# VHH binders against Putative glutathione-dependent formaldehyde-activating enzyme: the designs that were tried, part 8

Target 1, 157 residues: Putative glutathione-dependent formaldehyde-activating enzyme, of Halomonas elongata (e1vbt6)
Amino acid sequence: MLLEGSCHCGAVRFRVVSPHPYPFNRCYCSICRKTAGGGGYAINLSGDADTLVVHGAEHTSIYQAEIDGLTSPGERHFCSRCASALWVFDPRWPELVHPFASAIDSDLPRPPERVHLMLENKPDWVEIESREQDRCFAGYPDESIAEWHARLGLEEG

## First folded at step 19 (VHH; from v03 with D106P)

Design w05
Fold by ESMFold2, look of step 19:
Structure w05 (fold): chain B 157 residues (1-157), chain A 122 residues (1-122)
Amino acid sequence: as target 1 above (157 residues)
Amino acid sequence: QLQLVETGGGLVKPGGSLRLSCVVSGFTFSDYAMAWVRQAPGKELEWVSSITSSGSRTYYEDSVKGRFTISTDNAKNTLYLQMSSLKPEDTAVYYCARSPRYDKWPKPFDYWGQGTQVTVSS
């Protein structure tokens, strides 16, 4: 699926192809919450990095988190004008890019189940709105984004 | 069965050069992105460089950019790291690693070589 996204002010627009468009994966870690997740979590999609096309790239900036005193190679791209979080690129997976669902303008499909991860970092005021089919993890889940889609028969190819 | 074997490490003086090689077997080399990762004495693992499966995109951590060049030869199933202008801070064991095709956290690399020692000293 071709995903189209933008920042709020319109200075940055982008497109990327994703075989895995379901916004199922709610990450409650402090980095995701503070940089992209005002409701307590962020949703990272997955896309083919070779297909990413960006308009207005001069209006993007990059944040790299420091974890235990070391700078992560993961690049969190955001609009320098309006602060919208746009995508993550991590060169340790150079074939992938992870747009935030919050930046996507395309109509995303509804996931039949969700995964709640990094709950050990969730602040008390954030409610986990889980359903019967949802899975919850204190840390990282044991399925990748691709594996989740494959298990449920939801890949687009 | 799956093997990643590094060679080419050694002792060099500051400003010197080395070329690391990693010969791969047991998987289709051209299907996977590859990386170099290093560990200095007493330090955490540090990602150094990555290359896409097609070889069309390369990435470097800031301290090696402009000094190191990652490349592949698909006919030989070999990953390379050409290192120049070496500094004492580059002293480490260097590992080649395979990047999985998907983001399985927290382990960004699913297979590793044994490592090769690089020592940069006067």
Scores: ipSAE 0.665, ipTM 0.850, lowest interface PAE 1.3, mean pLDDT 90
Fold by OpenDDE, look of step 19:
Structure w05 (fold): chain B 157 residues (1-157), chain A 122 residues (1-122)
Amino acid sequence: as target 1 above (157 residues)
Amino acid sequence: QLQLVETGGGLVKPGGSLRLSCVVSGFTFSDYAMAWVRQAPGKELEWVSSITSSGSRTYYEDSVKGRFTISTDNAKNTLYLQMSSLKPEDTAVYYCARSPRYDKWPKPFDYWGQGTQVTVSS
């Protein structure tokens, strides 16, 4: 699936091909929550890094969070003008890029089930809007984004 | 079975150079991105460099940019790390690691070698 995204102010536009476009993955960690998910979580997608095309790259900045006292290799790309979270690129998975669902303008499909991860980092005021079929994890889930799609037969392209 | 075997480590003086090699077997080398990681005594595991399966894109941690070069030879199923302008802080065990095609946090690599010792000392 071709995903098209943009920042709020329009300074940055991007597209990426995603075989795993379902917005099922809700991360409640402090990094995702504070930088890309004002409601308590961010939703991470997965796409093919080779297909990423960015317009307005000069208006993008990168944040690398410190985790356990070390700077993460993960690059959180955001618009330097409007602060919109755009995507994560981690060179440890150099062939993947992880757009935030919040930046996507394309019509994303509804996931049949969702994953709520990093719940041990969730503030008390954030309620888990969990359906019966959803899966919850205190830390990281047992499936990658790709594995989730594969399990459910929802891989695109 | 999958196997990654690092070689090329050793003792060098500051400013010196080393070239590490990693020979892989048990999988199609060209289908996977590869990485070098290192661990210094008493420190956490540190990602050093990655290269895509096609070799078209390379990435480095800031501390080694301009000094280290990652590359591959698909015909030899070998991953390389050319290290130059070595510093004492580069002293560590260097591991060759395979990046899987899926992003399973928090472990970015699914297979590792035994490592090779690199010591930079005057």
Scores: ipSAE 0.903, ipTM 0.953, lowest interface PAE 0.4, mean pLDDT 96

## First folded at step 20 (VHH)

Design x03 (from v03 with K107V)
Fold by ESMFold2, look of step 20:
Structure x03 (fold): chain B 157 residues (1-157), chain A 122 residues (1-122)
Amino acid sequence: as target 1 above (157 residues)
Amino acid sequence: QLQLVETGGGLVKPGGSLRLSCVVSGFTFSDYAMAWVRQAPGKELEWVSSITSSGSRTYYEDSVKGRFTISTDNAKNTLYLQMSSLKPEDTAVYYCARSPRYDKWDVPFDYWGQGTQVTVSS
């Protein structure tokens, strides 16, 4: 699926192709929450990095988190004008890019189940709105984004 | 059987050069992104460089940019790291590693070599 996204002010617009467009994963860790998830969690999608097309790239800046005193190679791209979180690129997975669902303007499909991850780091005021089909993890899940889609027969070309 | 075998390490003076090689077998080499990762004595593993499966894009951590060059030779199933202008802080065991074909939350590399020692000392 072609994903189209933008920042709030419109200075940055982008497109990326994703075979994995279902916004199923809710990450409650502090980095995701503070950089992209004001309601307590963020949802990362995945896409083919070779298909990423960006308009207004001069208005894009990068944040790299420090974890245990070490700078992560992960690049969190955001709009320098309006601060909208847009995507993550990590050179350890150089063929992938991870747009935030919050930046996507395309109609995303509804996931038949959701995954709640990094719950050990969730602040108390954030409530997990888990359903019977959902899966919950204190840390990372046991499936990748691609594996989740493949298991449920939801990969798109 | 999957194998990643590093060679080319050794003792070198500051300012010197080495070329590391990683010969790969047991999988289709051109289907996977590859990386070099190093571990200095008493330190955590540190990602050094990555190359896409096509070879079209390369990435480097900041301290090695302009000094190290990652490359592949698909005909020989070999990953290389050309290291120049070596510094004592580059002293480490260097591993070649394979990136999985899709993200897996906290696992950027699914197979590793046994490593080759690089020592930069006067």
Scores: ipSAE 0.732, ipTM 0.891, lowest interface PAE 1.1, mean pLDDT 91
Fold by OpenDDE, look of step 20:
Structure x03 (fold): chain B 157 residues (1-157), chain A 122 residues (1-122)
Amino acid sequence: as target 1 above (157 residues)
Amino acid sequence: QLQLVETGGGLVKPGGSLRLSCVVSGFTFSDYAMAWVRQAPGKELEWVSSITSSGSRTYYEDSVKGRFTISTDNAKNTLYLQMSSLKPEDTAVYYCARSPRYDKWDVPFDYWGQGTQVTVSS
């Protein structure tokens, strides 16, 4: 599936091919919550990094979080004008890119089940709106975004 | 059985150069992104550099940009790290690591070598 996204102000537009387009992955970690998820979580997608095309790259900035005194290799790309979170790229997984669902303008499919991860980092005020089929994890989930799609037979393209 | 074997480490003076090699066996080398990581005494494991499976893209930690070069020779199933302008802070055990094809953030690499010691000292 071709994903098309943009920042709120329109300075940055991007597209990426994603064989795993379902917005099922809800991360409640402090980084995702504070920088890309005002409601308590951010939703991370997965795409093919080789297919990423960016317009207005000069208006993008990168945030690398400090975790336990160390700078994470993960690059959180955002619009320098409107602060919209766009995607995460981590060179440890250099063939993947992880756009935030919040930046996607094209239609995304509705996931049949969701994953709530990093719940040990969730503040009390954030309520987990989980359904019966949803899976919850204190830390990272036991399957990747790709494995989730594969398990459910939902891989695209 | 998967195996990664690092060589090329040693003692070098500041400003010197070393070339690390990693010979891979047990899997198709060109199907995986590869990485170099290092661990200095008393410090945590640190990502240094990555290269995509095709070799078309390379990535570096800020501290080594402009000094280190990652490359591959698919015909030899070998990963390289050319290190130049070495600094004492580059002293560490360097490991060749395979990047997984899945994005489990708690598993940045799924296979490692035994490592090779790099010591930069006057």
Scores: ipSAE 0.856, ipTM 0.930, lowest interface PAE 0.5, mean pLDDT 95

Design x04 (from v03 with D106N)
Fold by OpenDDE, fold request of step 23:
Structure x04 (fold): chain B 157 residues (1-157), chain A 122 residues (1-122)
Amino acid sequence: as target 1 above (157 residues)
Amino acid sequence: QLQLVETGGGLVKPGGSLRLSCVVSGFTFSDYAMAWVRQAPGKELEWVSSITSSGSRTYYEDSVKGRFTISTDNAKNTLYLQMSSLKPEDTAVYYCARSPRYDKWNKPFDYWGQGTQVTVSS
């Protein structure tokens, strides 16, 4: 599936091909929550990094979080003008890019089940709006975004 | 059996150079992105560099940019790390690591070798 996204102000537009386009993965970690998830979580997608096309790249900035005294290699790309979170790229997985669902303008499919991860880092005020079939994890889930799609037969590529 | 074997470490003076090699077996080398990671005494594991399966894209930690070069030789199933302008803070055990085809943030690399010691000292 071709994903098309943009920042709020329009300075940055991007597209990326995603075989795993379902916005099911809700991360409640402090980084996602504070930088890309004002409601208490951010939704991370997965796409093919080599298909990423960015317009207005000069208006993008990168944030790398400090984790346990080390700078994370994860690059959180955002618009320097409007602060919209755009995508995460982590060179440890250099063939993947992880757009935030919030940045996507094209239609995304509705996931049949969701994953709530990093719940141990979730503040108390954030309600877990989980459904019966949803899966919850204190830390990282037991399957990747790709594996989730594969398990449910929802891969688009 | 999947195996990663690092070589090329040693003792060098600051400003010196080393070339690390990693020979892989038990999987199709060209199907995976590869990485170098390092761990200094008493410190956490640190990502150093990655290269895509095709070798078309490379990435480096900021502290090693301009000094280290990652590359592959698919015909030899070998990953390399050319290190130049070495600094004492580069002292660590260097590991060759395989990037999985999927993203598991808690386990960024599914296999790595025994490591090779790099010591930079005056």
Scores: ipSAE 0.871, ipTM 0.936, lowest interface PAE 0.5, mean pLDDT 95
Fold by OpenDDE, look of step 22:
Structure x04 (fold): chain B 157 residues (1-157), chain A 122 residues (1-122)
Amino acid sequence: as target 1 above (157 residues)
Amino acid sequence: QLQLVETGGGLVKPGGSLRLSCVVSGFTFSDYAMAWVRQAPGKELEWVSSITSSGSRTYYEDSVKGRFTISTDNAKNTLYLQMSSLKPEDTAVYYCARSPRYDKWNKPFDYWGQGTQVTVSS
C-alpha cells in the first residue's frame, strides 16, 4: 500500500510504497526508545526504497547511532525543525526503507499480533503491553518484517 | 551451491589503485543487492559499499567516498570495487557479500566470500 507520512511541523512530507505496512514491530532498544518512541518503544515499518519520495528534504537531518563502539551505517532520518522521527535507511539493505509508524498519516492496518523486541534494553518503567498471541524477544526476533507478513498472509501487493 | 569468490587484492603504495572482483555463482545478480565489507587487523567488520540489484544506486562509507567505486557486470556475474587514492588505513581483508531481501538487523548479509587481502604500505 501507499504510505504517506509527515513530520509534526509539516516541513517534511514523504510517501513510500510498502508491501509490509502492518505496525506490529515494537522495538524497545535505547536508540528507538530515545529517538523515536517516547512511550518506551518505536514501531518500524518496511517499504520499497525505490518508491520513496520526499518533500522538504532540506529540513531533514540524519542521525547515525554508535553501536558496539562503532558508528552504524544506519541513517535515522528526522525533521531538523520539530525532531520528528521519520524513517531509517540502512545502505546494507539499500532496497528497503523503514518508516516509523509514528510519522505515517495513512491509515495503517491493525496487526493481529505484535512483536516486542530488544526487551533486554527496556527500562523497568516501560511495561510490555503484550497480548497472548504476541511474541517477545530479549534481542532481535527470528522473523524479519517481511517474514512476519508472509507467515500471516498479510503482504500487500 | 552458492559461492562468492574475491580476487584482485595485493600490496600497493599509498596513492595507488586496485580493482577487486567478486565472481558469484548459484544465484543471479539482478535479484540481489551486493556489498563490500572489510576487516582490518584487530578491528570489527566495516561496511564499505553497496549497490542495488539494478545497479541504479550505490552507497559508500564516508571514508571511501570519492575514492572507491562499486559496480557490477551482470553478464559476468561479477561485482567490482575500484579503489583509488589508497591509504594505509584501507589495509584490510575485503569481503564480497550478498544483501538479503529481508531486514534482519543482526544479520546484514547472508553470504560472504573468503575475502581478499589489500595492503597499503610505503
Scores: ipSAE 0.864, ipTM 0.931, lowest interface PAE 0.5, mean pLDDT 95
Fold by ESMFold2, fold request of step 23:
Structure x04 (fold): chain B 157 residues (1-157), chain A 122 residues (1-122)
Amino acid sequence: as target 1 above (157 residues)
Amino acid sequence: QLQLVETGGGLVKPGGSLRLSCVVSGFTFSDYAMAWVRQAPGKELEWVSSITSSGSRTYYEDSVKGRFTISTDNAKNTLYLQMSSLKPEDTAVYYCARSPRYDKWNKPFDYWGQGTQVTVSS
């Protein structure tokens, strides 16, 4: 599926192809929560890095978190004008890019189940809105984004 | 069965050069992105460089840009790191690592070599 996204002010627009367009995973880690998730979590999608096209790239900036005293190679791209979180590119997975679902303008499909991850970093005020089919993890789940889609027969492409 | 074997480390003086090699077996080499990761004495693992499975894109940690070059030779199932203008700060064990074809959250590398020591000392 072709994903089309933008920042709120319109200075940045982008497109990326994803075989995995379901916005199913809610990450409550402190980096996602503080940089992209005003409600206590963020949702990362996965896309083919070779297909990413960006308009207004001069209006993007990059944040790299410090983890255990070391700067992470993961690049969190955001609009330098309106602060909208847009995508993550991590050169350790150089063939992937992870747009934030919050930046996507395309009509995303509805996931039949959700995954709530990194709950060990969830602050007390955030309530998990889990359903009977949802899965919850204190840390990282056993399935990748690709494996979740494959298990449910939801891959597109 | 699946193996990554690094060679080419050694002792060099500042400003010198080394070429690291990683010979791969047990999987289709051209299907996977590959990386070099290093660990300096008493420090955490640090990603150094990556190359896409096609070889079309390469990435480098800021401190090595312009000095290190990652490459592959598919006929020999071998990953290389050409290191030039070496500095004492480059002293570390260097590991060859395979990047999985799909992300696995916090595990950017699913297979590792044994490492090869690079020491840069005057």
Scores: ipSAE 0.647, ipTM 0.858, lowest interface PAE 1.4, mean pLDDT 90
Fold by OpenDDE, fold request of step 23:
Structure x04 (fold): chain B 157 residues (1-157), chain A 122 residues (1-122)
Amino acid sequence: as target 1 above (157 residues)
Amino acid sequence: QLQLVETGGGLVKPGGSLRLSCVVSGFTFSDYAMAWVRQAPGKELEWVSSITSSGSRTYYEDSVKGRFTISTDNAKNTLYLQMSSLKPEDTAVYYCARSPRYDKWNKPFDYWGQGTQVTVSS
């Protein structure tokens, strides 16, 4: 489906085609929590990088986190004016872009099940709001965003 | 069955050039983005460069921008890394790596070659 997103102040708008639009993936790592998820987690989607169109790119900045003393290749794009997290691009997967669900203005479908990942990095005050069908992982999950969609037969396109 | 074979490494002086090649077999080369990574002595693996499956987009780590060029020849199932203005800091084993089709945050590449040694020294 076509995803349309924007920052809070409106300086940045973007669209991207996503065959994997379900906002099921809740990451509790410190990077996601602190930069894109004030409630304790951020939700990452997946889209086709070739279809990404950005308006107001001059108002975007990139953050690359240091992990274990090394700079991550992952680029966390955000609005330089209002600090809204927009998307992650990682050149190791150059054909994908990962919008944050929080930036998406288009109606997103409700996932039938959710994934809670990086729970060993979750602070104690953050409660896991898990349902019976949800899956929880101390670290990374055993399937990608695409594989989750494929398993459940929810791929768009 | 699936193989990535790197060649072209060697010893060069600072400012010199090398061209690395990676011959791929066992999968449809044009269906995958490819990458070069390197490991210097005593350091962790470092991503160097990526190229999309179509070859239309390329990416580089900051330290090699303007000096390295990644490219492909689909007819030959070969990935290349043209290195120029080489520095001692570029000394490492260089690996050809296949990007998986989708995100695997804990395993960014699913197949690797055996690597080729690049040594830059006066």
Scores: ipSAE 0.878, ipTM 0.941, lowest interface PAE 0.5, mean pLDDT 95
Fold by OpenDDE, fold request of step 23:
Structure x04 (fold): chain B 157 residues (1-157), chain A 122 residues (1-122)
Amino acid sequence: as target 1 above (157 residues)
Amino acid sequence: QLQLVETGGGLVKPGGSLRLSCVVSGFTFSDYAMAWVRQAPGKELEWVSSITSSGSRTYYEDSVKGRFTISTDNAKNTLYLQMSSLKPEDTAVYYCARSPRYDKWNKPFDYWGQGTQVTVSS
């Protein structure tokens, strides 16, 4: 699936091909929550990094979080004008890019089940809006975004 | 059985060069991105460099940019790290690591070598 995204102010637009477009992955970690998820979580997608095309790159900035006293190699790309979170790129998985669902303008499919991860980092005021079929994890889930799609037969060809 | 075997480490003076090699068995580089990571005494594991499966894109941590070069030889199933202008801060055990094709944020690499010691000292 071709995903098209943009920041709120329109300074940055991007597109990326995603074989794993379902917005099912809700991360409650402090980084995602504070930088990309005002409601308590951010939703991370997965796409092919080599297909990423960005317009207005001069208006993008990168944030690398400090984790346990070390700078994370993960690059959180955001609009320097309106602060919209756009995507995460981590060189440890250099063939992937992880757009935030919130930046995507294309119609995304509704996931049949969702994952709530990093719940040990969730503050008390954030309620888990979980359904019966949803899966919850104190830390990282037991399957990747790709594996979730594969398990449910939802990978885009 | 999948194996990663690092070689090429040693003792060098500041400003010196080393070339690390990682011979892989059990899979080919055309299917996986590869990485070098290092761990210095008393410090956490540090990502150093990555290369895509095609070899078309490379990435480096800031401290090694311009000094280190990652590359692959698919015919030899070997990963390389050319290190130049070495500094005492580069002293560490260097590991060859395979990047999985999926995102495991708590386990960024699925296979590792035994590591090779690099010591930079005057």
Scores: ipSAE 0.876, ipTM 0.939, lowest interface PAE 0.5, mean pLDDT 95
Fold by ESMFold2, look of step 20:
Structure x04 (fold): chain B 157 residues (1-157), chain A 122 residues (1-122)
Amino acid sequence: as target 1 above (157 residues)
Amino acid sequence: QLQLVETGGGLVKPGGSLRLSCVVSGFTFSDYAMAWVRQAPGKELEWVSSITSSGSRTYYEDSVKGRFTISTDNAKNTLYLQMSSLKPEDTAVYYCARSPRYDKWNKPFDYWGQGTQVTVSS
């Protein structure tokens, strides 16, 4: 599925092809919450980095988190004008890109179940709005984004 | 049986050059992105460079940009790291690593070589 996204002010627009367009994956870690998730979590999608097309790329900036005193190579791309979080690119997975669902303008399909991850980092005020089919993990799930889609028969070309 | 075998390390003076090689077997080399990762004495593993499976895109950690070049030769199933303008802080064990085709969350590499020592000393 072709995903189209943008920042709030319009300075940055992008598109990317994703075989995994379901916005199922709610990450409650402090990096995601503080950089992209005002409701307590962020939803990241997965896409083919070779298909990413960006208009207004001169208006993007990159944040790299520090983990255990070391700067992560993971790049959190955001609009330098309006601060909208847009996507994550990590050169350790150079063929993937992870747009935030919050930046996507395309109609996203409705996931039949959700995954709630990094709950050990969730602040107390954040409610997990889980449903009976949802899965909850203190840390990372056992199942990748691609594996979740494959298990449920939801992959798209 | 999957194998990644690094060679080409050694002792070199500051400003010198080395070429690391990683010969791969047990999987279709052209289907996977590959990386070099290093570990200096007493330090954590540090990602150095990556190359996409097609070879079309390369990425470098900031401290090695302009000095190191990653490349592949698909006919020989071999990954290379050409290192030039070497500095004492480049001293480390250098590992060849395979990047997985799926995001595995916090596990960027699923197979590793045994490493080759690079020592940069006067």
Scores: ipSAE 0.709, ipTM 0.883, lowest interface PAE 1.1, mean pLDDT 90

Design x04 (from v03 with D106N)
Fold by ESMFold2, fold request of step 23:
Structure x04 (fold): chain B 157 residues (1-157), chain A 122 residues (1-122)
Amino acid sequence: as target 1 above (157 residues)
Amino acid sequence: QLQLVETGGGLVKPGGSLRLSCVVSGFTFSDYAMAWVRQAPGKELEWVSSITSSGSRTYYEDSVKGRFTISTDNAKNTLYLQMSSLKPEDTAVYYCARSPRYDKWNKPFDYWGQGTQVTVSS
């Protein structure tokens, strides 16, 4: 599926092809929550990095988190004009890019179940609105984005 | 069985050059992105460089950019790291690593070599 995304002010627009368009995972870690999490979490999608096309790239900035005194190679791209979080690129997975679902303008499909991860970092005021079929993890889940889609027969491509 | 075997480490003077090799077997080499990761004495693992499975894109951490070059030779199932303008700060064990085709954020590499020592000293 072709995903089209943008920042709020319109200075940055992008598109990327994803075989895994379901916005099922909610990451409550402090980095995701503080940089992209309007409801106390962020949702990462995945896409084929070779297909990423960006317009207005001069209006993007990159944030790399400091973890235990070390700079992470993960690049969180955001609009320098309106602060919208756009995508993550991490060169340790150089063939993938992870747009935030919040930046996507395309109609995303509705996931039949969700995953809630990094709950050990969730602040008390954030309520997990879990449904019966949802999975919850204190840390990282046992499935990748691709594996979740494959298990449920939801891959597009 | 899957194997990644690094060679080419050694002692070199500051400003010198080395070429590391990683010979791969047990999987289709051209299907996977590959990386070099290093560990200096008393420090944590540090990602150094990555190359896509096709070889079309390469990435470097800032301190080695312009000095190191990652490449592959698919006919020999071999990953390389050409290191030039070496500094004492580059002293480390260098590991060849395979990047999986899926994202598990706590496990960026699913297979590792045993490493090769690079020492940059006068």
Scores: ipSAE 0.713, ipTM 0.891, lowest interface PAE 1.2, mean pLDDT 91
Fold by ESMFold2, fold request of step 23:
Structure x04 (fold): chain B 157 residues (1-157), chain A 122 residues (1-122)
Amino acid sequence: as target 1 above (157 residues)
Amino acid sequence: QLQLVETGGGLVKPGGSLRLSCVVSGFTFSDYAMAWVRQAPGKELEWVSSITSSGSRTYYEDSVKGRFTISTDNAKNTLYLQMSSLKPEDTAVYYCARSPRYDKWNKPFDYWGQGTQVTVSS
């Protein structure tokens, strides 16, 4: 599926192809929450980095989090004009890019179940709002984004 | 029988050069991105460089950019790291690592070699 996204002010627009377009995961880690997650979490998608096309790239900035005194190679791209969080690129996974679902303008499909991860970092005021079919993890889940789609028969369709 | 075997380490003087090799077997080499990761004595693992499965994109940690070159030879199932202008802070065990085709959250590498020692000193 072709994903189309943008920042709020329109200075940055992008597109990327994803075989895994279901916005099923909610990451409550402090980095995602503070940089992209006004409701207490962010939803990360995945896409094929070779297909990413960006218009207005001069209006993007990159944030690299410091974790335990070390700068992460992960690049959080955001609009320098309106601060919209757009995507994460991490060169340790050079084949992938992770748009935030919040930046996507395309109609995303509805996931039949969700995954709630990094709950050890969830602030008390945030309610998980999990359903009976949802899975919850204190840390990282045991399935990748691709494996979740494959298990449910949702890859590329 | 998946194996990643590094060679080419050794002792080199500051300003010198080395080429590391990593011969792989047990998987289709051209299907996976590959990386070099190093660990200096008493320090954490540090990502050094990555290359896409096609070889079309390469990435480098800032401190090695312009001095190190990652490359592949698909016919020989071999990953390389050409290291030039070596500095004492480059002293480490260097590992080749395979990046999985799909992300596994905080685990960027699913298979590792045994490592090869690089020592930069006079």
Scores: ipSAE 0.700, ipTM 0.882, lowest interface PAE 1.2, mean pLDDT 90

